# VHH binders against Phycocyanobilin:ferredoxin oxidoreductase (pcyA), part 3

Target 1, 241 residues: Phycocyanobilin:ferredoxin oxidoreductase (pcyA), of Prochlorococcus marinus (a3pcf5)
Amino acid sequence: MLSESLTKTKLTDPLILDLLQNIRKHRSMLEDLKSIKIDPNLTNIISNEIGRELYIENEFHKAKGFRKLHIEVAEFSKNLRILHCVFFPDPKFDIPIFGMDLVKINDIVSAAIVDLSPASQNQALKYEKLLSGVDKSSFTSLREIPKWGRIFSNNVFFASLRNKSEKNDFCSVVDQYLSILIKLSKKAKPEFNEEIIQERIDFQKNYCAQQMKNEKTSMVLLKYFDEKWVNNYIKTVLFDF

## First folded at step 12 (VHH; from z2 with S59Y)

Design p1
Fold by OpenDDE, fold request of step 15:
Structure p1 (fold): chain B 241 residues (1-241), chain A 120 residues (1-120)
Amino acid sequence: as target 1 above (241 residues)
Amino acid sequence: EVQLVESGGGLVQPGGSLRLSCAASGFTFEDYAMGWFRQAPGQEREFVALISSRGSTTYYSDSAKGRFTISRDNAKNTVYLQMNSLKPEDTGVYFCARDFDWESGYFDYWGQGTQVTVSS
């Protein structure tokens, strides 16, 4: 599977590749996994302009219990690399939102984030102990969660990664979070109560709204695209609920 | 528009103190680490100090350690550099800078700088 993906992507970063492989592995474990076709102009974006080289690769899928599984890999000006992943649950199912972000500038992993964010009131209580059980003691540079980060669980992980060991450990953390997600997804049953479903919808809407407060995303994209394009991309591709 | 405006520089005697300020605007200040740099005449700009977005973590150059303190007030969108025990070698233009992402080393915006002169 790695071999096929390597031939189709411009991605060469080992850490991102490892994480991507892990995410894809877990994604493949989801029931009724199907690809979602989106606008080709927003799926794979490439520019070869000297000094402004970029590529963005998006993968979209759906599965039982998930309305949208999104993976974005991007590189800007050959020095900024991003792996962005969000698994949005179907609001009919009691499943949290999986989010993972990695930002690498040159050789520095400045941001590594992973979480199972609650998609309803008190949902996090159901899996909090599982997340808290994940060992995160090896990381030396924990980062502060932004104010808009209230959407995250109490066990959101956010750090810069200082060395190979921490990079490996982060991969392990991500793996464990994904495993927990898979377990939760397998146990989840469809909900028919409209009030419960609406609450979950509202939580996801809020999740997206808060995520869009991250101006760094816009800042990066605005160097390469106009405001209209950037707004559309963020609202429709990244956070569309 | 992102703006960084330094102030507080001036002439001071060796052993003296100065407090520099950098007023930020045009972005969500509390989401960014901020740094101070300096440039002596004829020399390259060098790192002095860095503070995390909420001020929980600070870094200093070797020359600054023990003498300089970086702090910030997010309510005022301001980062400070308290400089004590100043030396002639501390003379230079001091710049405030925004770090794009914590510990990335990529500073994408800079102030105009404020002159600090340490002389007897």
Scores: ipSAE 0.533, ipTM 0.782, lowest interface PAE 1.1, mean pLDDT 93
Fold by OpenDDE, look of step 12:
Structure p1 (fold): chain B 241 residues (1-241), chain A 120 residues (1-120)
Amino acid sequence: as target 1 above (241 residues)
Amino acid sequence: EVQLVESGGGLVQPGGSLRLSCAASGFTFEDYAMGWFRQAPGQEREFVALISSRGSTTYYSDSAKGRFTISRDNAKNTVYLQMNSLKPEDTGVYFCARDFDWESGYFDYWGQGTQVTVSS
């Protein structure tokens, strides 16, 4: 099946574009990749209101071993740019949750986070060494993981990026994490044990629940949308399970 | 509703000390970096100090460095500014602000400010 044409982003930010390209590249490597048809009103959201310009572009796919591959690219008031990506595994497969977020305010990359978060109790042990082998020594502004961030692996990367070198290095880190994900996905086999599957479901539910505790996302969106819309978007589009 | 309320300002002699407090409400305090700013008469508002969400990282303006200490108590939803060795040039209204994201430069909420006057 011909992969449906990728949504063209309106963003011209080099870092976001590089990351986006890399993510899409790895996504394309997944078996049985297919687009998911979502409400068009939630796929591309645009406002050209002066002083409140925004666009949100969402890409949704599925693949073998993944129930939802989500990429969000957003810009608010021409100064806040966000790249958000979460690859949710199919609970039938022993695959971690890939998460990557980039927040750029004006010229500052305030947040760069990437992780393969465990989707079961002992899953992280299987790939911890792989992640720990990724060099992250060049970063000077590591950020604190919030309390709800206990969902992350021991090798979650979270930092502000201070210069071009660190931006490049972050791209490398993301590339390596994605490569590890692809490797894990290729060797994963479907599980038929209901208890194992349920555990994985619960982990993903918890992942989503904890992520929704981050009120920064809602704070931004509430400037442009009503509470009902924001809650729906967060629950159904960003962190659905 | 997000609210920031500063207190602790007053009149002090040069070389004296003050401790400012900012009580926060209406949001998850521990998730946000907090900052202090000041505005002297006839001057623009200027950055004084910033503290990370957990309080493990701080940043100071050159004028504040070595004399001021920003701290926070997340259990009390309060950020503090300990000011030592105060100088007349430190006179101004001091504002507490919420940083949207650490060192983003985007402060989305401000208090009403508290007056600090350093004079002999």
Scores: ipSAE 0.375, ipTM 0.704, lowest interface PAE 1.7, mean pLDDT 92
Fold by OpenDDE, look of step 17:
Structure p1 (fold): chain B 241 residues (1-241), chain A 120 residues (1-120)
Amino acid sequence: as target 1 above (241 residues)
Amino acid sequence: EVQLVESGGGLVQPGGSLRLSCAASGFTFEDYAMGWFRQAPGQEREFVALISSRGSTTYYSDSAKGRFTISRDNAKNTVYLQMNSLKPEDTGVYFCARDFDWESGYFDYWGQGTQVTVSS
């Protein structure tokens, strides 16, 4: 029985909960799923300071084909809610990087992003058709990808969500992307060629480096933590490789 | 340090035009949506226009629609507000603001503002 840590959250947001449930469901389908022990101080972070209330809940796992499965749920000042998820593949396996982020501010979903980002040259070609087949036509507020977003696939989804219908549709999109990931993971075999493995490592390193260029993450955290802490958290917890 | 500096305000007659500029520094300008606000005397600050990080999407208040155009030059780290067909009710201090996240309502940095006066 997977430990109680897999189901406990302080989060009460219905959309985030639905997404979280979906992500966890798919995670549970991965082979050899195991929890990763991380510094407890970085797993659950809570502050009850008036006006600066926050909690951050981190889940870390590994599985066959994945070096790190990370889910972060956070709430800041009772008005900013974040669901962050990245599944980093084992570079020995031909699996893309799953990334999903949801940012909700004052009941507005300002950012909803999901992708299977390529972890090697031309990898995206293998599943591009599958992703392109996912219906995304109902969304009215698509967002622009930043320059650092070159790490994303051609089928990265990024939008603001305007209503309940779009929220539901986003859940469906995420579900489909996860399903595709699971299928890819099941087909993947370990690689032994060092050059191929190194390429994949480099892609993940680049992925992390580019993600760290997102100033929004730092901006949020810097309101509550010092620069040293924030840098450490970003480099070691969010985007390590 | 994040800085926003507005310019281009002034006195103009009704029906006239002004172009406001906001020079940004201290952050990756191209990654942020930018907005314009205004505050009339004795009134609350109100939203005027918003532009996405790459400039492909714009949003206007009802009062600004059809008369104002928000644009940006990311190479110059500048956001603009072209104001046409100005009315006396457009009088106020105009502020440039950085949006934390597109249309989130979370503006984290503001300029000092530039005065726009529309009067005959």
Scores: ipSAE 0.367, ipTM 0.701, lowest interface PAE 1.5, mean pLDDT 92
Fold by OpenDDE, look of step 21:
Structure p1 (fold): chain B 241 residues (1-241), chain A 120 residues (1-120)
Amino acid sequence: as target 1 above (241 residues)
Amino acid sequence: EVQLVESGGGLVQPGGSLRLSCAASGFTFEDYAMGWFRQAPGQEREFVALISSRGSTTYYSDSAKGRFTISRDNAKNTVYLQMNSLKPEDTGVYFCARDFDWESGYFDYWGQGTQVTVSS
């Protein structure tokens, strides 16, 4: 019974907590789940400086079929809350990239994103029907995908959430996406063809490269950290491959 | 450096029209929602309109609805505000602003503003 060191998040946001619970639940369903040791200085980052309070908590795991399971929870100046999650598959396995982001500013959920992004050229075709079957009709404020978002599937979900109902619905959407991921992961077998593996590596590299084009990530962090630190954090903690 | 430069303001009669422009530079314009604000003399700055990064979604204040249209040309890094049926109450300095994130209420960069005066 791997004592779920429930690293007690300092965050008390109900939506984030609900999402975290859901994500962790699905994560626990993965085979050979293990924690990854990272630099302690990057696991929990806390500043209590008045006016610049920040809290960042990172969770890193690996599992069968996944090279890196990353969950980040962050709060900046008590007004910006972020939940960031990416499950990177092992390139040996035919599994998509799970990504989920939530941005809450002054009690407004400005960004809610979830996707199973393809990690190979035709991979999305395998689960497209499953994702398209997820009901998303209740959301009133869909958002536009950035240009770098070509890495996402045709069924990437991106919206602002306006009320409690939409927040709940988003939790449901995330749950369904995760369920699909788990199903896919269970079916996946290790690949031995080097060309296939290399393609998947390249897709993940591209995924990371495109994600790093998001200026908003750096913009937020640069308010609290120097450029060197931010670059390192983005390249090594958030999007490494 | 992020820059926003408004233009197109002027004096118009009630019922008249103006088109404001805001030229943006120093950031990836197509990745940000853009907004217009206005400030009347002695009043606080108030929200007028917001447009999504690619222009597919717009939001207006109650005062602007039906009269004002926000648009953008991402190829030109410009956001526009078409103002029709102008009223004296619309008089003020109009500001362009970059939205950090859609409908977040957090605008991180502002132009210097352009004066709009509606008077008979």
Scores: ipSAE 0.378, ipTM 0.701, lowest interface PAE 1.9, mean pLDDT 92
Fold by ESMFold2, fold request of step 15:
Structure p1 (fold): chain B 241 residues (1-241), chain A 120 residues (1-120)
Amino acid sequence: as target 1 above (241 residues)
Amino acid sequence: EVQLVESGGGLVQPGGSLRLSCAASGFTFEDYAMGWFRQAPGQEREFVALISSRGSTTYYSDSAKGRFTISRDNAKNTVYLQMNSLKPEDTGVYFCARDFDWESGYFDYWGQGTQVTVSS
């Protein structure tokens, strides 16, 4: 979906391009990777109306251990840029949810978030030490976790990024979190106990509900489209269980 | 849908005080930072104050610092601006605004404003 030509035409932000490259590299390492085809009218949206320019592109995949691998890139009016990425595990596999959000306003990264969020009651204990070992000491503008952040692990990273060095360091944190996810996914075995699977489904449903309430692209889309269109976008792009 | 409704403006003498209120609806108020701006006739809209979602952090313009206090009541979905020691240059329409992303300084929703006039 996100071609080199389209990227050069509509999205030129170096940090977003670097993050996309890293995410796509890790995604390509997953077994049985398959594209999921979604209506292009909902996933590739371009408007060149001056003062209200709009660019949105979505990529959807699935793979062994993952029911949905979603990347969303959005640019609004040339000064608001959003990169949203969530890798949702197949609940038959004991894999955490990978989530990453970047919000860039007026050349400042106001929010950079990355986490491996637990998808079961005690899952974070299995990888918590690996995440805490990732060097985060260079960041100067750590942000307070909001109330809805109960879905995150104790190692969620949330910061504003003020300079090139911090932007590069954030790319490194994302790369390391993805590398840990890939390692966990390779060790995961399928589960057949329906009660355990249901617990994991419930964790993902809660994650989706909180993420949907705070999904920044859809909030901006209400300024461009009616509620019916936006609701259809939410249902199609941000899947619920 | 998101609504922000300002009130409490009016005519006041120099040195006087006013308390502005902004009633918010249509969103989870506790999750958003809120700000106040003002605009004099023929002038650009000017930042006055910002308060974090939990009320723990506040920011003020140089002209507001020491005279104005922003506060919020999350149970009532309301943001306040207490304005003391008012000066004629404080005259203008005061707007309540919602910060798009956690104190980012980008405001995505605005009220219609309330007039404040400081005149002898």
Scores: ipSAE 0.000, ipTM 0.276, lowest interface PAE 13.1, mean pLDDT 83

Design p1
Fold by ESMFold2, look of step 21:
Structure p1 (fold): chain B 241 residues (1-241), chain A 120 residues (1-120)
Amino acid sequence: as target 1 above (241 residues)
Amino acid sequence: EVQLVESGGGLVQPGGSLRLSCAASGFTFEDYAMGWFRQAPGQEREFVALISSRGSTTYYSDSAKGRFTISRDNAKNTVYLQMNSLKPEDTGVYFCARDFDWESGYFDYWGQGTQVTVSS
């Protein structure tokens, strides 16, 4: 089950590579950045079975203000490509959750979503105007937020991307959301009030619980793995809180 | 477990009509676009129609336009294909399929199919 030594990514998709470069650049701006070691048999997976090729790569870090910085890149059967990124704040710091997902099938980006989701009561008021100031007027295929998406801010962006111009514009939106997150993280100071810290813990637990209602991830994985493995992966890799 | 079960196929005269149904279970039906495909003997499977998750957008193959209507009932977890003015070339096994996301064209689950035969 121990995979061969891998490069940073096997994907050659220009949009995913541009997003990865931008996310990693912003991540490198965080203070005290450290990698987190997780069982590689669970987090770095390659299958070359013809017709059912699979590649999953996970990166885990922590930093001042952030308990978990997670990037997942996956490719299934050479035509389904996923980039998943969530930056979870340390609940001692009043920092929102950064979430970004991209689902690409052949040449179509069916889902592009990015948000700074609130991780404490009234937190969104602190950054709402900054997010609303990000120009999103060029997008033509906005998608409705799912029922479980009450965890998102009022400025969550969710669309299909129809052409190269919209793909470039999405990269710009992600860059600006990350820039805002970095600025917020630099201003945040540690909290010592246990009731406030517990509130922030509860917000993050709810975020993870609601995200697990997104059945698409489990349904893709179930084509390649049994239910026991899939349940363990979702709980320990994607939404562990 | 995801299941798609087609029904409503049969033998019909040219010019006749059939309504196919596909009962879906094991997933949140209203979140997925659904499609119909068909396969004639000795040929590969071909696209017939697609309906968006909320039913607001439909697409048809050239051969289906004007004769077939795709619809869905999200309360019953069912997608339908109303086929009118049937021709012998419409003969084949009709499959219900789930589009993975939005209108991506990647269909990740398929039914077993229902036979439609158009002949005298």
Scores: ipSAE 0.013, ipTM 0.473, lowest interface PAE 8.6, mean pLDDT 86
Fold by ESMFold2, look of step 14:
Structure p1 (fold): chain B 241 residues (1-241), chain A 120 residues (1-120)
Amino acid sequence: as target 1 above (241 residues)
Amino acid sequence: EVQLVESGGGLVQPGGSLRLSCAASGFTFEDYAMGWFRQAPGQEREFVALISSRGSTTYYSDSAKGRFTISRDNAKNTVYLQMNSLKPEDTGVYFCARDFDWESGYFDYWGQGTQVTVSS
């Protein structure tokens, strides 16, 4: 009965475990939560090749208001750990995209990013003040958003994390962003105007297209897989709208 | 795949100047910080300079400050090192390198190097 989940069978970074617990807690609050099964060769990947060890685990769900709830945990050799999470709304509901990435290299958190990215015209106006009210004043190593990051809200958080206090504070920011997402999802009503629905589809397609420009992920995967496999993984698993 | 090719090395007198170039291919150059390192015979490779992906921020070793200038041309996928006031102790093989993660300080790809010799 023992799974290959990082929370049950393998040691992992305490910050990643705390974030996973928090994300899974909020996910469990969604109505009609169901697992989605995708090709296991793409979702649970293990290699024990000497010098090129890797572990990738993906969780896919859907729920009322959400077409895809995705969590990816990866460990590449012993020097790179990644937690990736994106909750994609059902375009019939006016819910933003939740995105969170954590990258730990050389035993440091080099990148911690979280956002509620707009998925419709003017959507960010509905929650922008709530996000700006989240206390982010304790962080000392804020990072600039890359050019492809125009898809993010004005309140996207991006930093390196220097110590345990900042790691705990990042967990709190993520918790508050998820709490706001849950609140928005409970208030959202279905849309039936096809032009409005198409606009929301186009926002999500643009989000996915811009995220594919994040070459850091593809360059890591190219050390283990050929280009055809990597492009298929990114398109099918990570950004498939 | 990722390739970094240095050029512009050569022989120069003390006090002279050289401009090194590093041509990059196989990746989106403008998304990566780039660095220069050098290695004297029998010594460990040492940091010389780093430039951010947009070229707005530069870092130099103490020995390079005030004498060397790192720059980049993202349209040509090229990073440069202008070396002025060269000294015999600057002699060595100069390597360009790609920073893995937005100025993380972890360099994942390296060129083959170009020889710089400051004659005495």
Scores: ipSAE 0.000, ipTM 0.202, lowest interface PAE 15.7, mean pLDDT 83
Fold by ESMFold2, fold request of step 15:
Structure p1 (fold): chain B 241 residues (1-241), chain A 120 residues (1-120)
Amino acid sequence: as target 1 above (241 residues)
Amino acid sequence: EVQLVESGGGLVQPGGSLRLSCAASGFTFEDYAMGWFRQAPGQEREFVALISSRGSTTYYSDSAKGRFTISRDNAKNTVYLQMNSLKPEDTGVYFCARDFDWESGYFDYWGQGTQVTVSS
């Protein structure tokens, strides 16, 4: 796989590698896993412009119960590293949205966030106690959720990470959230009521619309690309529906 | 379109005071830490002060401590630098900058600067 090869060749950050390995392991447990073809000009991007070097690599899959399994790895100007992962459910299945983002600047993890965000009315009631049972007591720099983050569950985790121990603990939280997602996906059955399916579609559209209010993503990209390109990338690659 | 516009610079005698302002637009101001930097002719930009997004935490360079105060008004989208007991060494162009995330020290947008000259 070209994307995997470039990621392995370019990426040396141990935390991002550990998270990638964990995410890919859980992804491999999904039934009927298949790669999705996407325009390489939007999904595998390298620029060697001196002082503004970048690479962006994307992996897209689908599986039973999931319409889009997306992993993005990016590095900007050799010091800003981003791992972004969202697993979007098939609206025919009552499965939450898995979202994980890591922003690392030099050796500082300024943002580490993970959630199973509800994709239907009252869905969180089915798994909220499982998430609250995940031990998060070791983290010293918890961050408040931004105003647009009402899409997240009550157990969304958001922190800066200070040291190797906290980085390892974050990997454990991500692993446990993914394990819960996998269990929920295996129990989910197809829905045939069109009104319920439409409700779930509306939840995912709202998730994408609210995530696009996170201006930090566009601000990074605007340093390297024009506004038209950035808006298209965010809407069609990151948060399409 | 992100804009940072500094004002309040000028010529001041040693021992005097100035208050710099930075008007911000084009982003959600209250979500970002903000900083002040300065640059003397022929020198690199140097850190002066940083204020957290909510204004609860401030950081100063050694040269600024005790003399300068950074503050912000999130309702007016404005960050300030009150400079007291000014010295000729404080002469330079003062820049407002936006910290990308969590007081990370990575400043992604800069103003045009305002000149401060401390001379008798």
Scores: ipSAE 0.014, ipTM 0.502, lowest interface PAE 7.3, mean pLDDT 87
Fold by OpenDDE, look of step 14:
Structure p1 (fold): chain B 241 residues (1-241), chain A 120 residues (1-120)
Amino acid sequence: as target 1 above (241 residues)
Amino acid sequence: EVQLVESGGGLVQPGGSLRLSCAASGFTFEDYAMGWFRQAPGQEREFVALISSRGSTTYYSDSAKGRFTISRDNAKNTVYLQMNSLKPEDTGVYFCARDFDWESGYFDYWGQGTQVTVSS
């Protein structure tokens, strides 16, 4: 087991910082924004072991229409950097799931993904045209959606980023997706029909279940933590519905 | 446990062809890009080819371009390397590798390798 310290580290990656700034900006636009208290041992994790340096920083909030707003920033062995963001809606509200992930290995952005994933059967129909209107023509290295990716919308964006221009464009795409989310959230009204609410709960459960099938997350963490810790982190911190 | 087992190596004349296979087990094969590397005597291991998880995208080293073809059969959990127009410079141990993430350059598992010898 690695020695762990509960101290926040300084993030220095320009792209991640830009994305974080954008995400936080939009988050601040949400009504009744509040911090959520979680286990302190899972909030900020740091190890300075030579050759196995790591830090994980988690931000948790809630807002009107959202049960959990999660931002994770992580760095492993000084060469793998991850930005993970999921905004889980309150099932009482007709709002999609916002997901954004960035994986950077050394100087390469291997994975950049962003989506408004539907949280009910026909929800995507309400914003599909808005997402499809976002310009994504500048990207040269689109990636294949994994098998478990059936949870994503038809307008999920997934690519490797090859240069500064594409990185900037990705920031723009994320900004537009977030703007759409904010608009949807402002229009959403609380639902009282139990069947409708249950459907939305089931969709979020499925979203989490499918996300947990991603072996890459566990594989990275298992290099630094034991299986028990990894399972707990994935189930209780990343995808807890 | 993740395993990669290479086969198909051997002795071949210049201008000849070989087809290498790599059988994978212990992970969801269809979710990972796969690659081939080679190591000549006294040299460092070098990249040869990479194929995406579904096989829709391939990438080759300059030395492999036009002569080598990487492919995969996800139903058989196997990645292949068809090598044509072989040269003595192609001699070495060929390794199959799993890429953690497509075009990341982060390979986390390797086979034991198969010997390819090109000689007259």
Scores: ipSAE 0.388, ipTM 0.707, lowest interface PAE 1.4, mean pLDDT 92
Fold by ESMFold2, look of step 16:
Structure p1 (fold): chain B 241 residues (1-241), chain A 120 residues (1-120)
Amino acid sequence: as target 1 above (241 residues)
Amino acid sequence: EVQLVESGGGLVQPGGSLRLSCAASGFTFEDYAMGWFRQAPGQEREFVALISSRGSTTYYSDSAKGRFTISRDNAKNTVYLQMNSLKPEDTGVYFCARDFDWESGYFDYWGQGTQVTVSS
């Protein structure tokens, strides 16, 4: 199934389209799904300036158990393509953060990452075995987790993708991680203890702070826009928490 | 000021070997993944190899795997490409590049390149 809004962007990359369809399928299974209204000038950003071509499209939702469901598709200078997706849980629910990034330079997938990152103390113990059970044996180019990656689970997946078979297998890993997220979200009950809720808020703030240091789209954007514009984009699009 | 300076290129016969070096300065070298790319005349730049910041993980293009070895020495701020079993199709300018960050695969700084010619 093709993506509803992003297919209107003339995006033709089959891997990105497959991932978008996968993500949207799982998103549609969430209860009380609603679009979040954002400044329309930040939903679709286009520059056709020769040598500095730019395209960014953003999609924002919320649902029961999730305060923000964000998908970002970007293309820079016709040779760098990024798919970024983060599902942030509502701190009232003990649900991990889903994060997925795909970076494609020309025809090379240089980075493919997916995780269910812990958003509370010892949360990963609840799903660690499920993630470790996902078959990852077909990948030949696993990448090192960087020094700031302590925010990730012990089962974070990070690789370069070398061929069509590995690209298809990555879609399967993403599908299984999302399926596990949906299972966890359906079992989660609202929390009313303010100290527990604050702990979960602090975990998410730390996740955002570490991601902000290394947010790839924003660092590329500094080549196109001044710092004031980029900081507004980061605050409005990535971190409103 | 970030600087990447390649060396070690030259003329070599088919089947020969060559070792490229890239000296880095102006940044904390050990915090960045580093890559090698090449460009033949009239063609787009082509990925060759990538090495993680600590050197524990390496990635190769299909054409390089089994023949080329990327390595790094963080004490010397240098990344290397050992090229064995060279073929005429390996001819081109070889560029060292700094990975923007580990997730992006976007290379934000490039060296000036060193010529590798495999002929005869």
Scores: ipSAE 0.000, ipTM 0.174, lowest interface PAE 15.1, mean pLDDT 83

